# Ledger of designs, part 37: VHH binders against Mitotic checkpoint protein BUB3.3 (BUB3.3)

Target 1, 314 residues: Mitotic checkpoint protein BUB3.3 (BUB3.3), of Arabidopsis thaliana (Mouse-ear cress) (f4i241)
Amino acid sequence: MSGDRLEFENPIEDAVSRLRFSPQSNNLLVASWDSYLRLYDVESSSLSLELNSQAALLDCCFENESTSFTSGSDGFIRRYDLNAGTVDTIGRHDDISTSIVYSYEKGEVISTGFDEKIKFWDTRQRESLVFSTDAGGAVGCVTVSGNNLVVCVDASMHIYDLRNLDEAFQSYASQVEVPIRCITSVPYSRGYAVGSVDGRVAVDFPNTSCSSEIKYSFRCHPKSRNGRLDGVCINAIEFSPCGSGTFVTGDNEGYVISWNAKSRRRLNELPRYSNSIASLAFDHTGELLAIASSHTYQDAKEKEEAPQVFIHRL
Short names: E, the ipSAE of ESMFold2; O, the ipSAE of OpenDDE; V2, 0.75 times the mean of E and O plus 0.25 times the DockQ between their complexes.

## First folded at step 19 (VHH; framework vhh_7nfr_2)

Design U3 (from T2 with Y32H; at its last look DockQ between E and O 0.93; V2 from the best seeds 0.83)
Fold by OpenDDE, look of step 19:
Structure U3 (fold): chain B 314 residues (1-314), chain A 121 residues (1-121)
Amino acid sequence: as target 1 above (314 residues)
Amino acid sequence: QVQLQESGGGLVQPGGSLRLSCAASGFTFSSHAMSWVRQAPGEGREWVSSISWSGKVTFYADSVKGRFTIARDNVKNTLYLLMDSLKSDDTAVYYCAKHKYGIPWARFDYWGQGTQVTVSS
């Protein structure tokens, strides 16, 4: 297996839902369905913090090196003081909260859920709901870039201006025409990439003063043994922060593949992992790639084994 | 102890309707997604429908979409399946199932005993 496997004294007992690197260090958040948020220091190869959240964690994000947030199956949005080792609830959805992101532009946490709401939270105050709006459906995944919030509902994408949240200023069907499983923003651009449940990747870069429009979709699947192009779900897609235009995909067959966004060429394929790729994360330099090999409960072929997290040096 | 008890099954003619109920106890019903799963004779279990714990989001198998409606009453701790336009292929034992962690795509951690639905002329 390519990369160094993280060693946990207490194994992760259920699915890893999200990996996130801190913005300035090599601290790695590991959110999992076993209700624990773990902070791992990749530099020292040690677990620095393990906090129980009482609910399955579906997503996590950093505000900064000392503060993180999670979305839970119980609908609660939780704030973590990573230094003090404390957890507080800051708010709740009326159904499972599936996604959470931090807007540096607004200084707010944004969460979504199956209550079809997009909620904005002031991180400075306890239970400080700043704003709530309807997403028009069950939100599957979200990403934020600058002033743009992209919300995925089924096979549709809705883009909100964070400065005016009354309505989505743009709504369109994804190129994949099937439900979107994951989304990521392109660094230093207004572009987005999505992965679908049938193994497609769609890349969309709007025409800006600095870049030509890039809009395409492709299938990521290695030649399935049985000739049947049974689409393999893309669970994770992430761009390298180094600005190279390189992004990586992770799928239910355990493949991590790197791509050039401009040329649409496959760059590298890592050795196959034993389980589905549930999450991917680059460190802030783009030199490290964290990989979660974990069941996602989407494919019957997935192994019922403890999830593994790897650090791959690029 | 978690308990799930299905009811409402029976014999119905093609094109007929049935309403299944599942009474839940022993856990916080309002915090858990629920599903219906069916098993026809000689076949494996087939997922039919799921509902989020608030009831706002529902999911259906293609085979039942447009004909079946999943619903829940969190006050009564009851899950429902409204089945319209029933077909012979709908003949099966129908099970109520609880999702782990309340997540509608998570594995099932508890099942009911099932109720028989027979569609025959």
Scores: ipSAE 0.881, ipTM 0.943, lowest interface PAE 0.5, mean pLDDT 93
Fold by ESMFold2, look of step 19:
Order: C-alpha cells, then structure tokens, then sequence
Structure U3 (fold): chain B 314 residues (1-314), chain A 121 residues (1-121)
C-alpha cells in the first residue's frame, strides 16, 4: 500500500463512494455510504468537517472553497456550507441520485439519477432547479468539461452541449463495447478516457474533427497475466491536471496503475491495496493522488471493512 | 419490524406462467430497491431480478431475461415477478429481498420466507 493513511475521528463505517480535491486547494472531500460528508485538509493532516446527510452518499463535488454538494440514495441533492458547517436540501430526483458535478462554465450544479433525468441547479435563483432533461437511461458515470457534458449509459456516451440543451443528446458508442464504469475528460483536448467493467480503458474523441487525436483502447492487465485478473472492473480513472498525459486507473483487485496517454505506455504500478480501489483524485497541481481502498459492492468477495484513504505523493 | 411475505407459487407444466407477489411492511417500501432470489434444491441462492425504488430501472439475470418481468406497486407495497415460458430449471424456492440503503447493487438486509415454484412435466 503506498502513501500516508488519513486518520478520521469517527471511522468511515461503510463504502467510500467518491474522493474529490478542491480545484483551488488541497482540501479533500470524502463521500461515504455511512451518510457522512467529510472535508480533510491534506496540508495540515486534519479533518475539518464531518457532516451527516441522513442518506448514503453516492457522489460529491466542490463549487468553490466554501460550498459543496452531494447526491444520495434518497435522491436528494444537498448543499454544504463548508464555513458554517451546515447542510440543507436543494431538491431531489425521483430515484437514487448517482452522480453530481459542478459546471464552472454554466455556474450550475448538474446531477443524474435512476429517474433517467439530468437536473441543473443554480442556488443563486429563487427556484434552484433551472433545467431538467432526459438522460436516455440509467446513468453510470458523468464528466463535464467546458461546454460538454457526458453521461454514460451502459456502453454509450450521451453527449450534451451545455450551450444548446434544448437539443437531444448525441449517442456515441465507446470502444470498450461493454458497460462503462468510469469516465474522465482528457486535459487540453475534447477527448474522454473511460474504464470498463471488464478491465479495458479507451481514449475516445467524439465530436472532433482533429486528425491528430487518435482513439485507442487496451486492457490494463494482459489476459494471461496472473489469470485471475482477467476482466477486472476499472472503478476509477483520472488524468493528472499538469498536461503530462499521465493518468491513473484503480480496479477491484486493489491495483493503482499509472499510464501515459500520449506515449501509450504503462508507467508504474503501486503496491496492491487490501481492498478494491473505489475512487482516485489528483490535487489541483498533480503532486498528490488520493486513493480510496474500499469495498464497492461490485464483487461478492470484497471485505466489508472500514475503508481507508491514502495520499500518495508523486 | 421488516416483514416480507411471498405468495403465488405452485405447480406448473413447462411453458406455463406464474405470478409471484411479495407483501412488504415495516419499512418505507417506496424508498427501497427490491430483488427476487431463488434457491434450487442442493444449490446456493441465485439472484434473479432487481428493481429500483421508483420502478424505473430493472435488472435481470441472463438465465431469466426475456421470460421474467419484475414489477412493483408502491401504493400497495407489493413486489411482483411475472414468470413466463417456465422451464424445469426454474424449479426453486423464490424469495423477495430488500436492499440495504435502497441501492439496487447493495447487499440484501432482509429476506422473506419464500414460495415454492415447481415446473414438472
């Protein structure tokens, strides 16, 4: 296991669903099925906040240093005032809410749920819900970059132009050809990297005319390697923000592997973690990688033990 | 306390149909994902189908896809399984199960007592 293990006043009592670094600092959000949103100051190695939301949290995001949001199993979208240490509800989905992200381009929170809706929230308005549209199915994962929103439904990427939300989404079949488990935007590009339930990564460039952006795919573990790792679900994929082309994958067997997207090379593999890798996050500089070693309920042989969060320095 | 009570099982010939029901009480049924699980004699329990708490999203095991339909009535607090084109391999005790947190891929935290389905020629 690599990195410094974070200490929590109250142990994390169930799965970690999402880690997120602030875009402006080394504050780290930790969302858990135990209903707590935790804010950890990595620089001082201390827990800043621990707030109960009353539902299993499935995702979280920062708006800024003072405000964050969660999506939860009860469908509610909750806003957190990180200075006052308070939580309130701004709206809901009509089934579980699976993902939540913030669009700095629109100044809006975007959430998805099993009601097959994408909802847009602006807390500066009297009515927070400002738009709702069809996701085209049950959303598995989401990314937002500039004016593009991508929601993944099975093996398809449903792509929305945030400037033209009245238009229907465009559907793009990923190269992985099986359900997409995780997605992230490629820095300095209109491309996306996806990880699949069967251990593949694909870098795809939907909606681009640039011939220099060449899509490709690969398996994170060769089929013959170890035998038992064939088809291992990729739970997390994240690019370093620093423009080097470095990205990391985390899987259900506890492996964190780094790659370079430009050279298409496997770079390093961290020592195996004791549980699945549920989430990964780079800090805003690319110098720190947060790693959640946690059951995900995606594999029956996972151990339902207290999750651990590590900070690995690059 | 949580109570799950299955009914609707019985003896049927191959190619026949059955409708199973599960009456739920002791929790907010409309906020929890539900599943059907079956157990054949001498075998472990096999997941059959799941449904999200609004009913919008459904999942099926490959062995039953296209033949079975899961449904729920959140007014009557009842879970259903419509089984068509029944085969001898479908013979089992069928259980309804409640998911922890209401999340359809979370573990089960409560089970019913089961209803017997027998497909015999």
Amino acid sequence: as target 1 above (314 residues)
Amino acid sequence: QVQLQESGGGLVQPGGSLRLSCAASGFTFSSHAMSWVRQAPGEGREWVSSISWSGKVTFYADSVKGRFTIARDNVKNTLYLLMDSLKSDDTAVYYCAKHKYGIPWARFDYWGQGTQVTVSS
Scores: ipSAE 0.705, ipTM 0.873, lowest interface PAE 1.0, mean pLDDT 88
ESMFold2 (binder alone), look of step 19: mean pLDDT 85; pTM 0.857

Design U4 (from T2 with Y32N; at its last look DockQ between E and O 0.87; V2 from the best seeds 0.83)
Fold by OpenDDE, look of step 20:
Structure U4 (fold): chain B 314 residues (1-314), chain A 121 residues (1-121)
Amino acid sequence: as target 1 above (314 residues)
Amino acid sequence: QVQLQESGGGLVQPGGSLRLSCAASGFTFSSNAMSWVRQAPGEGREWVSSISWSGKVTFYADSVKGRFTIARDNVKNTLYLLMDSLKSDDTAVYYCAKHKYGIPWARFDYWGQGTQVTVSS
């Protein structure tokens, strides 16, 4: 297996849901269904913090080096003081909270859930909930870049301007025409890339060099079964922060593949991991790639072994 | 102890309707996603439908979409499956299942005993 495996004194007892690098250091957040949020110092190869949240964690994000947030299966949004090692509840959805992101433009936490709500939280205010709106359906995944919030519902994408949250200013069907599993923003662009449940990646971003739009879709691992192209779910997609146009995909068969978004070329394929790729994360330099090999409860073929997290140097 | 008890199964003609119920106890029903799963004779288990713990979000297999409706009453701790336009292929034992962590796509940690549905002319 390519990369260094992280060692945990206490093994992760259920699925890893999200990996996130801190914005300035090599600290790595690991959210998992075993109800723990873990902070791992990749530089020192040590676990620095482990906090129990009492619910399965479905997503996490950084505000900064000292503060993180999670979304839980119990609907609660939690704030973590990473220095003090404390957890506080800031609010709740009326169903499971499935996604959480931090908007640096607004200084707010944005969460979504199966209550079909998009909620905005400002922890600087006495009442943390500052705004709530209907998503129009069950939200599968979200991403935020600048003033753009993209919310995926089934096979549709809804784009919100954070400056005007009354309505989505754009709604359209994705290029894949199947449910979207994951979404990421293209660095230094208003573009996005999505991964689908049937193994397709769709990329859409402005081409600044030609005043044209780069828009295309492809299958990551086309397998022919019985004369039909059968794809494997893309669970994670992440761009290198370097602005090179390089992005990586992780699928339910354990493949991590790098691509060039501009040339539409496959760059590299890592050795296959033993389990599904549940999450991917680049550090702020783009030199490190964190990889979660974990069951995702998406396929019965997934192994029930303890999840593993790897750091790969690029 | 977690208990799930299905009822409402029976013999119906093609095109007929049935309403299944699942009585839940031993856990916080209102905090847990629930599903219906069926097993036809000689076949494996097939997922039919899921519902989030609030009831706001529902999921259906393509084979039953537009014909079946999953619902829940959190006050009564009861899960329902309304089955319309029944077909012979719907003949199966129908099971109520609880999801781990209350997540609709998580594995099932508890099952009922099932109720028989037979669609025959």
Scores: ipSAE 0.893, ipTM 0.948, lowest interface PAE 0.5, mean pLDDT 94
Fold by ESMFold2, look of step 19:
Structure U4 (fold): chain B 314 residues (1-314), chain A 121 residues (1-121)
Amino acid sequence: as target 1 above (314 residues)
Amino acid sequence: QVQLQESGGGLVQPGGSLRLSCAASGFTFSSNAMSWVRQAPGEGREWVSSISWSGKVTFYADSVKGRFTIARDNVKNTLYLLMDSLKSDDTAVYYCAKHKYGIPWARFDYWGQGTQVTVSS
């Protein structure tokens, strides 16, 4: 295991679903199935707050240093005032809400769920729900970058242009050919990378005046084991914010591997973590990687003990 | 407090159909994901199907896809399993189960007593 383990006076009592660094600081959000959203100040190595949402949290995001949001198993979308330490419900999906992201381009929160809806929330309005559209199926994961919203349904990517939401989405089959488990956007690009339930990664960088299109897929196998280990789910994938093309994958067997998407090379493999990698996050500088070693309820070999969160320095 | 009561099991010929019901009480049924799980004689438990709490999203084991249909009635607080094209290896005790947190891939926290389904060759 690599990195400094975060210490929680009251242990995280069930799965960590999502880690997110602030875009401006080294404040870290930790969303958990134990119903708490936690804010951890990595610089001071201290927990800043712990707020109960009353439901298992499946995703979280920052709007800014004072405001964050979660999506939960009860379908509610909740807003957190991180200064006042308060929680408000701003709306609901009609089934579990699986993903939540913030669009800085629109100034809106975007949530998705098993009600097969994509919902847009603007807390500057009297009624927070400002738009709702069909996702074309049960949404498993989402990413937003600029005006592009990619919503994953099984093995398909449903792509929306945030400037033209009245138009139907465009559906593309993923290069991974099986259900998509995670997706992330490429910094400074319209590109993305996906990880699949069976251990495949696909990378898609659009062609630019400076480089050729990068579009390929591969099976992600840790170098520390003999042969291929078929079917290992890729639970997390994240790009370094530095623009170098460096990204990391975390799998359901505790491996964190860094890659370079442009050179197509494995860069480094961290020592195996004791449980599945449920989430990864880079800080805004790319110097820190937060790692959740946590059960995901997808494999019998997982430990159902308190999840651990580590900060690995790069 | 949580009660799950299965019914509708019985003896059926191969190729036949059967509908199982599970009456739920002691919790908010419409906010909880549910599953059917079966156990054949001398075997471990086998997950059969799951349904999200709104009923919008369903999941099936490969062994039953295209033959079984999971459904729920959130007004009557009842979970159903419609079984078509039954085979002898579908013979098992069928349990309804409630997922922890209402998440359809989380572990189960409550089980019913089960209902026997027998498919005679």
Scores: ipSAE 0.756, ipTM 0.894, lowest interface PAE 0.9, mean pLDDT 88
ESMFold2 (binder alone), look of step 19: mean pLDDT 85; pTM 0.856
OpenDDE, look of step 19: ipSAE 0.886; ipTM 0.946
ESMFold2, look of step 20: ipSAE 0.746; ipTM 0.892
ESMFold2 (binder alone), look of step 20: mean pLDDT 85; pTM 0.860

Design U5 (from T2 with F27G; at its last read DockQ between E and O 0.93; V2 from the best seeds 0.87)
Fold by ESMFold2, look of step 19:
Structure U5 (fold): chain B 314 residues (1-314), chain A 121 residues (1-121)
Amino acid sequence: as target 1 above (314 residues)
Amino acid sequence: QVQLQESGGGLVQPGGSLRLSCAASGGTFSSYAMSWVRQAPGEGREWVSSISWSGKVTFYADSVKGRFTIARDNVKNTLYLLMDSLKSDDTAVYYCAKHKYGIPWARFDYWGQGTQVTVSS
């Protein structure tokens, strides 16, 4: 299903980079290259906030219902008070900042960028920057789960133990063997699912001795193209939070496909969206899927028209 | 308005070297992600190389990897392309271009006027 389109009084004027649901509610963050962070209340179908950051936003995350963060093209890390409707700057990378996540285990914001740094921010302290380490390259995407942080550099996963950040990261070559475009943590294990620039998906289990957790990969293609292989970038991959093993992929041709990681089967394919799938997000229950249909600057023929965001009910 | 001016082109024999420069004015160069793009006669424009606004991250087309080096000097507001081991296929007008937003995969919003590189025996 294509779902219900969200309405924005002021259209989103450039690419959507990231959608995120709150872990506690159906509030949805929408980060855009038009410099606005938007907060949308899906249950009331209303836009709660539009806050300007003065830079193209590349990622966002919730700390809680009242606080969120963005990373952007000017390298600044910004904090948003969602109740007061205000924004301030907590620090900066020395090049574009590509990803930002919140570690609930550590109570810290983690950001990455083209300065090849991973930076840790604790806004409870007078000096927000509390740790910085080398990523081993330009970071493309990030996931955090429990005490593990995974930072993707080209086709490699650089795995950090948040309890022992002084240790060198562990490097794990993904099965996709080409640059990783997106990554998500498997919610029921210490595994990771990645999508590649050439249309591959891999589910990897780094440093596991469990024989039942066997890594695998496949080429992701929509059945509407009758089984023909397609080298289209996988822009987004996300797991349902409900532990069923359901995950979704979104590609640069507008296809959203759901899969089951445990049975290794395709489950469903939504009707094609008119633009690339730039981001996907499940709500905290797994009953809603937010879908950004937006140009991604990966195709020279793209029209740079207003992106659309849809809520698909499962 | 941002203005970009290339220089350093010329005639060179196969196997030779050139250094191209691109002087930037009319804005804050240290916030620009930049690229070199070339166009041979009768051909479309071909992306050559990109560099992030700090200069830390660089990208190269497969056709030039190992032979060309992109660099920048944010004090002098200048972008460079060092070209070694030149081939006849490298003959083109070379343009420097600025990406929107300082993101090295965003669309270009400003272009230079170009400098001719000719590789012939």
Scores: ipSAE 0.791, ipTM 0.910, lowest interface PAE 0.8, mean pLDDT 89
Fold by OpenDDE, fold request of step 22:
Structure U5 (fold): chain B 314 residues (1-314), chain A 121 residues (1-121)
Amino acid sequence: as target 1 above (314 residues)
Amino acid sequence: QVQLQESGGGLVQPGGSLRLSCAASGGTFSSYAMSWVRQAPGEGREWVSSISWSGKVTFYADSVKGRFTIARDNVKNTLYLLMDSLKSDDTAVYYCAKHKYGIPWARFDYWGQGTQVTVSS
């Protein structure tokens, strides 16, 4: 296994759901089903904060160095003061809340849930919930970039303009014909990449060198390995923030693979991890990649062992 | 303590229909993600269907998709499985199960005793 394994005094007792780096530091959020949000200082290799949220955490995001948010299995959206070490509830979905992102353009938190709602939260307002809309189905994953919110439902993608939330301004079938498991935005562009439940990646982004669009899809494992006939779910997909065009995928078989979106080439494959890759996160420089090797409870081949988090220097 | 009790099983001819019920007690049913799981003789347990605690989201195994419908009544604390177009291969003991944390894909933390469904001509 490549990278430095993070050591936790109190081991993570259930699945890691999301890793997120701070936008300005090497602080890493670790959200897990054991109800804890952990803040880890990667530079000092120390746990800075551990907060019990009283529910399984399904996603997390930073607002800034001092504030983070989570979505929980109890439907609650929670706000964390990372300096004070306090947790507040800002609102709730009527089912599990599966995704949460922060829109820097609007200064709002956006969450989705199995209530099939997209909710927009502004903590500056007296009432934090400022808008709610129907997603039209169970949301698999979401990403926000600039004024664009992309919501994936099954094999479909819905793009919302945050300036006008009356309806999705664009809805289309993804390049993959199966449910989308993960999505990421392409840095400095309006582009996106998705990973599917059967091991496909679809990339769609504007070509900055010309007025053309780069659009393609591929299988991460085109050749059968060890008799494998079926694709493996891609749980995580992330672009390096440096704008190089490099992105990484993580799958249920424990493979972390880097790709170049522009050249459409496979770059590198890390040594296989012992469990599924549940989450990936780049630091703000793109030099560090956080990797969560964890059961996702979606594949029978997964191991029910304690999750491990690694920091890999690229 | 959460308790789950299945009912509605029985003998039915191929092509027939059954409705299974699972009564939940000992907690807040409306916060439970629930599933039906079946076990045929000599085989392992097979997941059949899941439903989120609000009931808005449902999942089905390919083997039952289009034939079975999972539903719930949170007021009655009851989970249902409507089974249509039953086949001999549907013969099994059917269990209702509660998911941990209210997550429909999490492991199960509580099980019912099961109800026998037999599809035979």
Scores: ipSAE 0.917, ipTM 0.958, lowest interface PAE 0.4, mean pLDDT 94
ESMFold2 (binder alone), look of step 19: mean pLDDT 85; pTM 0.867
OpenDDE, look of step 19: ipSAE 0.884; ipTM 0.945
ESMFold2, look of step 20: ipSAE 0.781; ipTM 0.903
ESMFold2 (binder alone), look of step 20: mean pLDDT 85; pTM 0.867
OpenDDE, look of step 20: ipSAE 0.890; ipTM 0.946
ESMFold2, fold request of step 22: ipSAE 0.774, 0.744, 0.750; ipTM 0.900, 0.891, 0.891
ESMFold2 (binder alone), fold request of step 22: mean pLDDT 87, 86, 86; pTM 0.880, 0.876, 0.877
OpenDDE, fold request of step 22: ipSAE 0.915, 0.916; ipTM 0.957, 0.957
ESMFold2, last read: ipSAE 0.756, 0.759, 0.784; ipTM 0.892, 0.897, 0.906
ESMFold2 (binder alone), last read: mean pLDDT 86, 86, 87; pTM 0.877, 0.875, 0.881
OpenDDE, last read: ipSAE 0.914, 0.916, 0.916; ipTM 0.957, 0.957, 0.957

Design U6 (from T3 with Y32H Y110V; at its last look DockQ between E and O 0.87; V2 from the best seeds 0.81)
Fold by OpenDDE, look of step 19:
Structure U6 (fold): chain B 314 residues (1-314), chain A 121 residues (1-121)
Amino acid sequence: as target 1 above (314 residues)
Amino acid sequence: QVQLQESGGGLVQPGGSLRLSCAASGFTFSSHAMSWVRQAPGEGREWVSSISWSGKITFYADSVKGRFTIARDNVKNTLYLLMDSLKSDDTAVYYCAKHKYGIPWARFDVWGQGTQVTVSS
């Protein structure tokens, strides 16, 4: 297996839901359904923190090197002091909270859930709901870039201006025409890439002063040995922060593939992992790629083995 | 003890309707997504429908979409399945199932005993 496997004294006992690198260091957050948020120092190859949240964690994000947030199956949004090792609740959804992101522009945490709400939280205060709006459906995934919040509902994308949250200023059907499983923003651009449940990737770069419009979709066909064109779910898609236009996909068959967004070419394929790729994360330099090999409970073929996290040096 | 008990099954003619109920006990019902799963004779278990713990989001198999309605009463700790326009192919034992962690796509960690639904002329 390509990369260094992270060693945990206490194995992860259920699905890894999200990997996130800190913005300035090589600290890696690992959120999992076993209710633990783990902070791993990749540089020292050591677990620095393990905190129990009492609920399955569905997503996590950094505010900074000392503060992180999670979304839980119990609907709670939690704040973590990574230095003190403390957890506080800052708010709640009326159903499972499925996604959480930090807006540096607004200085707010944004969460979504199956209550069909998009909630904005002031991170400085407990239970400080700043704003709440209806998403119009069950939110599957979200991403934020600058002043744009992109919310995916089924096969549709809704874009909100964080400066005016009354309504989505743009709503459209995704190119994939099937439910979107994951979304990522393109660094230094207003572009987005999505992965679908049937193995499609759609890339959309709006025409900006700095870049020509790129809009296309393709199927990530891992050569399924058995010739069945059955689409494999893309669980994760991430762009390298180095600005190269390289992005990576992770699927239910355990493949991590890198692509060039401009040329639409496959660049590299890592050796197949033993389980589904549940999450991918680049460090801030783009030199490290964290890979979670984990069941996602979406495919019956998934193995019920303990999740594994790998660090791959690019 | 965590328990799920199905009721409401029976014999019905094609085109008829049934309402299944599942009484939940021993856990916080309002914090867990629930599902109906059925098993026809000689076949494997087939997922039918799921509902989030708030009841706001529902999911249906294509085979039952438009005919079945999943609902819940969190005050009564009861899950429902309203079945309309029943077909012979709907004949099965219907099971109520609890999702782990309250996540509607998570594995099931608790099952009921099931209730028989027979659609026959």
Scores: ipSAE 0.889, ipTM 0.946, lowest interface PAE 0.5, mean pLDDT 93
Fold by ESMFold2, look of step 19:
Structure U6 (fold): chain B 314 residues (1-314), chain A 121 residues (1-121)
Amino acid sequence: as target 1 above (314 residues)
Amino acid sequence: QVQLQESGGGLVQPGGSLRLSCAASGFTFSSHAMSWVRQAPGEGREWVSSISWSGKITFYADSVKGRFTIARDNVKNTLYLLMDSLKSDDTAVYYCAKHKYGIPWARFDVWGQGTQVTVSS
């Protein structure tokens, strides 16, 4: 294992679903199935708050230093005042809400759920729900960058232009040709990278206005690992914010590996963690990597032990 | 106290049909994903099908796709499994199970007592 293990006043009692660093500080959100949203100040090595939401949390995001959101198993979308330590509800999906992201371009919260909807929330409005559209199926993961929203349904990517949500989404089959487990946006471009249930990564730049499409895929692990019943699954993928093309993958075997997307090279591999890598997050400078070692139940067999969160310094 | 009670099992000829029911009580049924799991004699439990709490999303094991249909009635707090084109290897005790947190990929925290389905020629 690598990095400093975080300590929590109340132990995390079930899966960590998502880690997120603030875009402006080293405050770290930790969303858990134990219903708590936790805010950890990595610089002071202290827990800033724990807020109970009454449902298992499946995702979280920052709006800014004072405000964050979660999606949960009860479908509610909750807003957190991180200074006051309060929680309120801004709306709901009609089934489990699986993912939540914040669009800084639009100033809106975007959530998905098993009601097969993508919902857009603007807390500056009297009615927070400002738009809802079909996802085209059960959403597995999402990313937003600039005006591009990418929603993954099974092995397909549904791409929405946030400037014109009235138009039908564009649907592309993924280069990995199996279910997509995770997606992240490529910094300073309209591209994205995905990780698959069978251990592959694909990098896609689907906008071809200039006639050239840049895309490739590769397997993170040798094929000799494919003898397991559940295989090796890429649970998390994240780009360093520095624009160098460095990204990291986390898999269900506890490996965190860094890569260079431009050179297509494997850079480093951290010592194996004791459980699946459930989530990864870079701090805004790219100097710190937060790592959740936690069961996810989305792989056939995982260790059911107390989740741990680590901060690895580059 | 959370309770799940299955019914509707029995003896059926190959190619026949059955409908299983599971009456749920002691929790908010309409906020929890549910599953059917079966166990043949001398074997471990095998997941069969799951359904999200609104009923919108359903999942099936490959062995039953196209033959079984999971459904729920959130007014009556009842889970169903409609089994068509039954085969001898569908013979098992069928259990209704509740997912922890209502998340359909979470582990099961409550089980019913089971209902026997026997497919014999």
Scores: ipSAE 0.684, ipTM 0.867, lowest interface PAE 1.1, mean pLDDT 87
ESMFold2 (binder alone), look of step 19: mean pLDDT 86; pTM 0.872

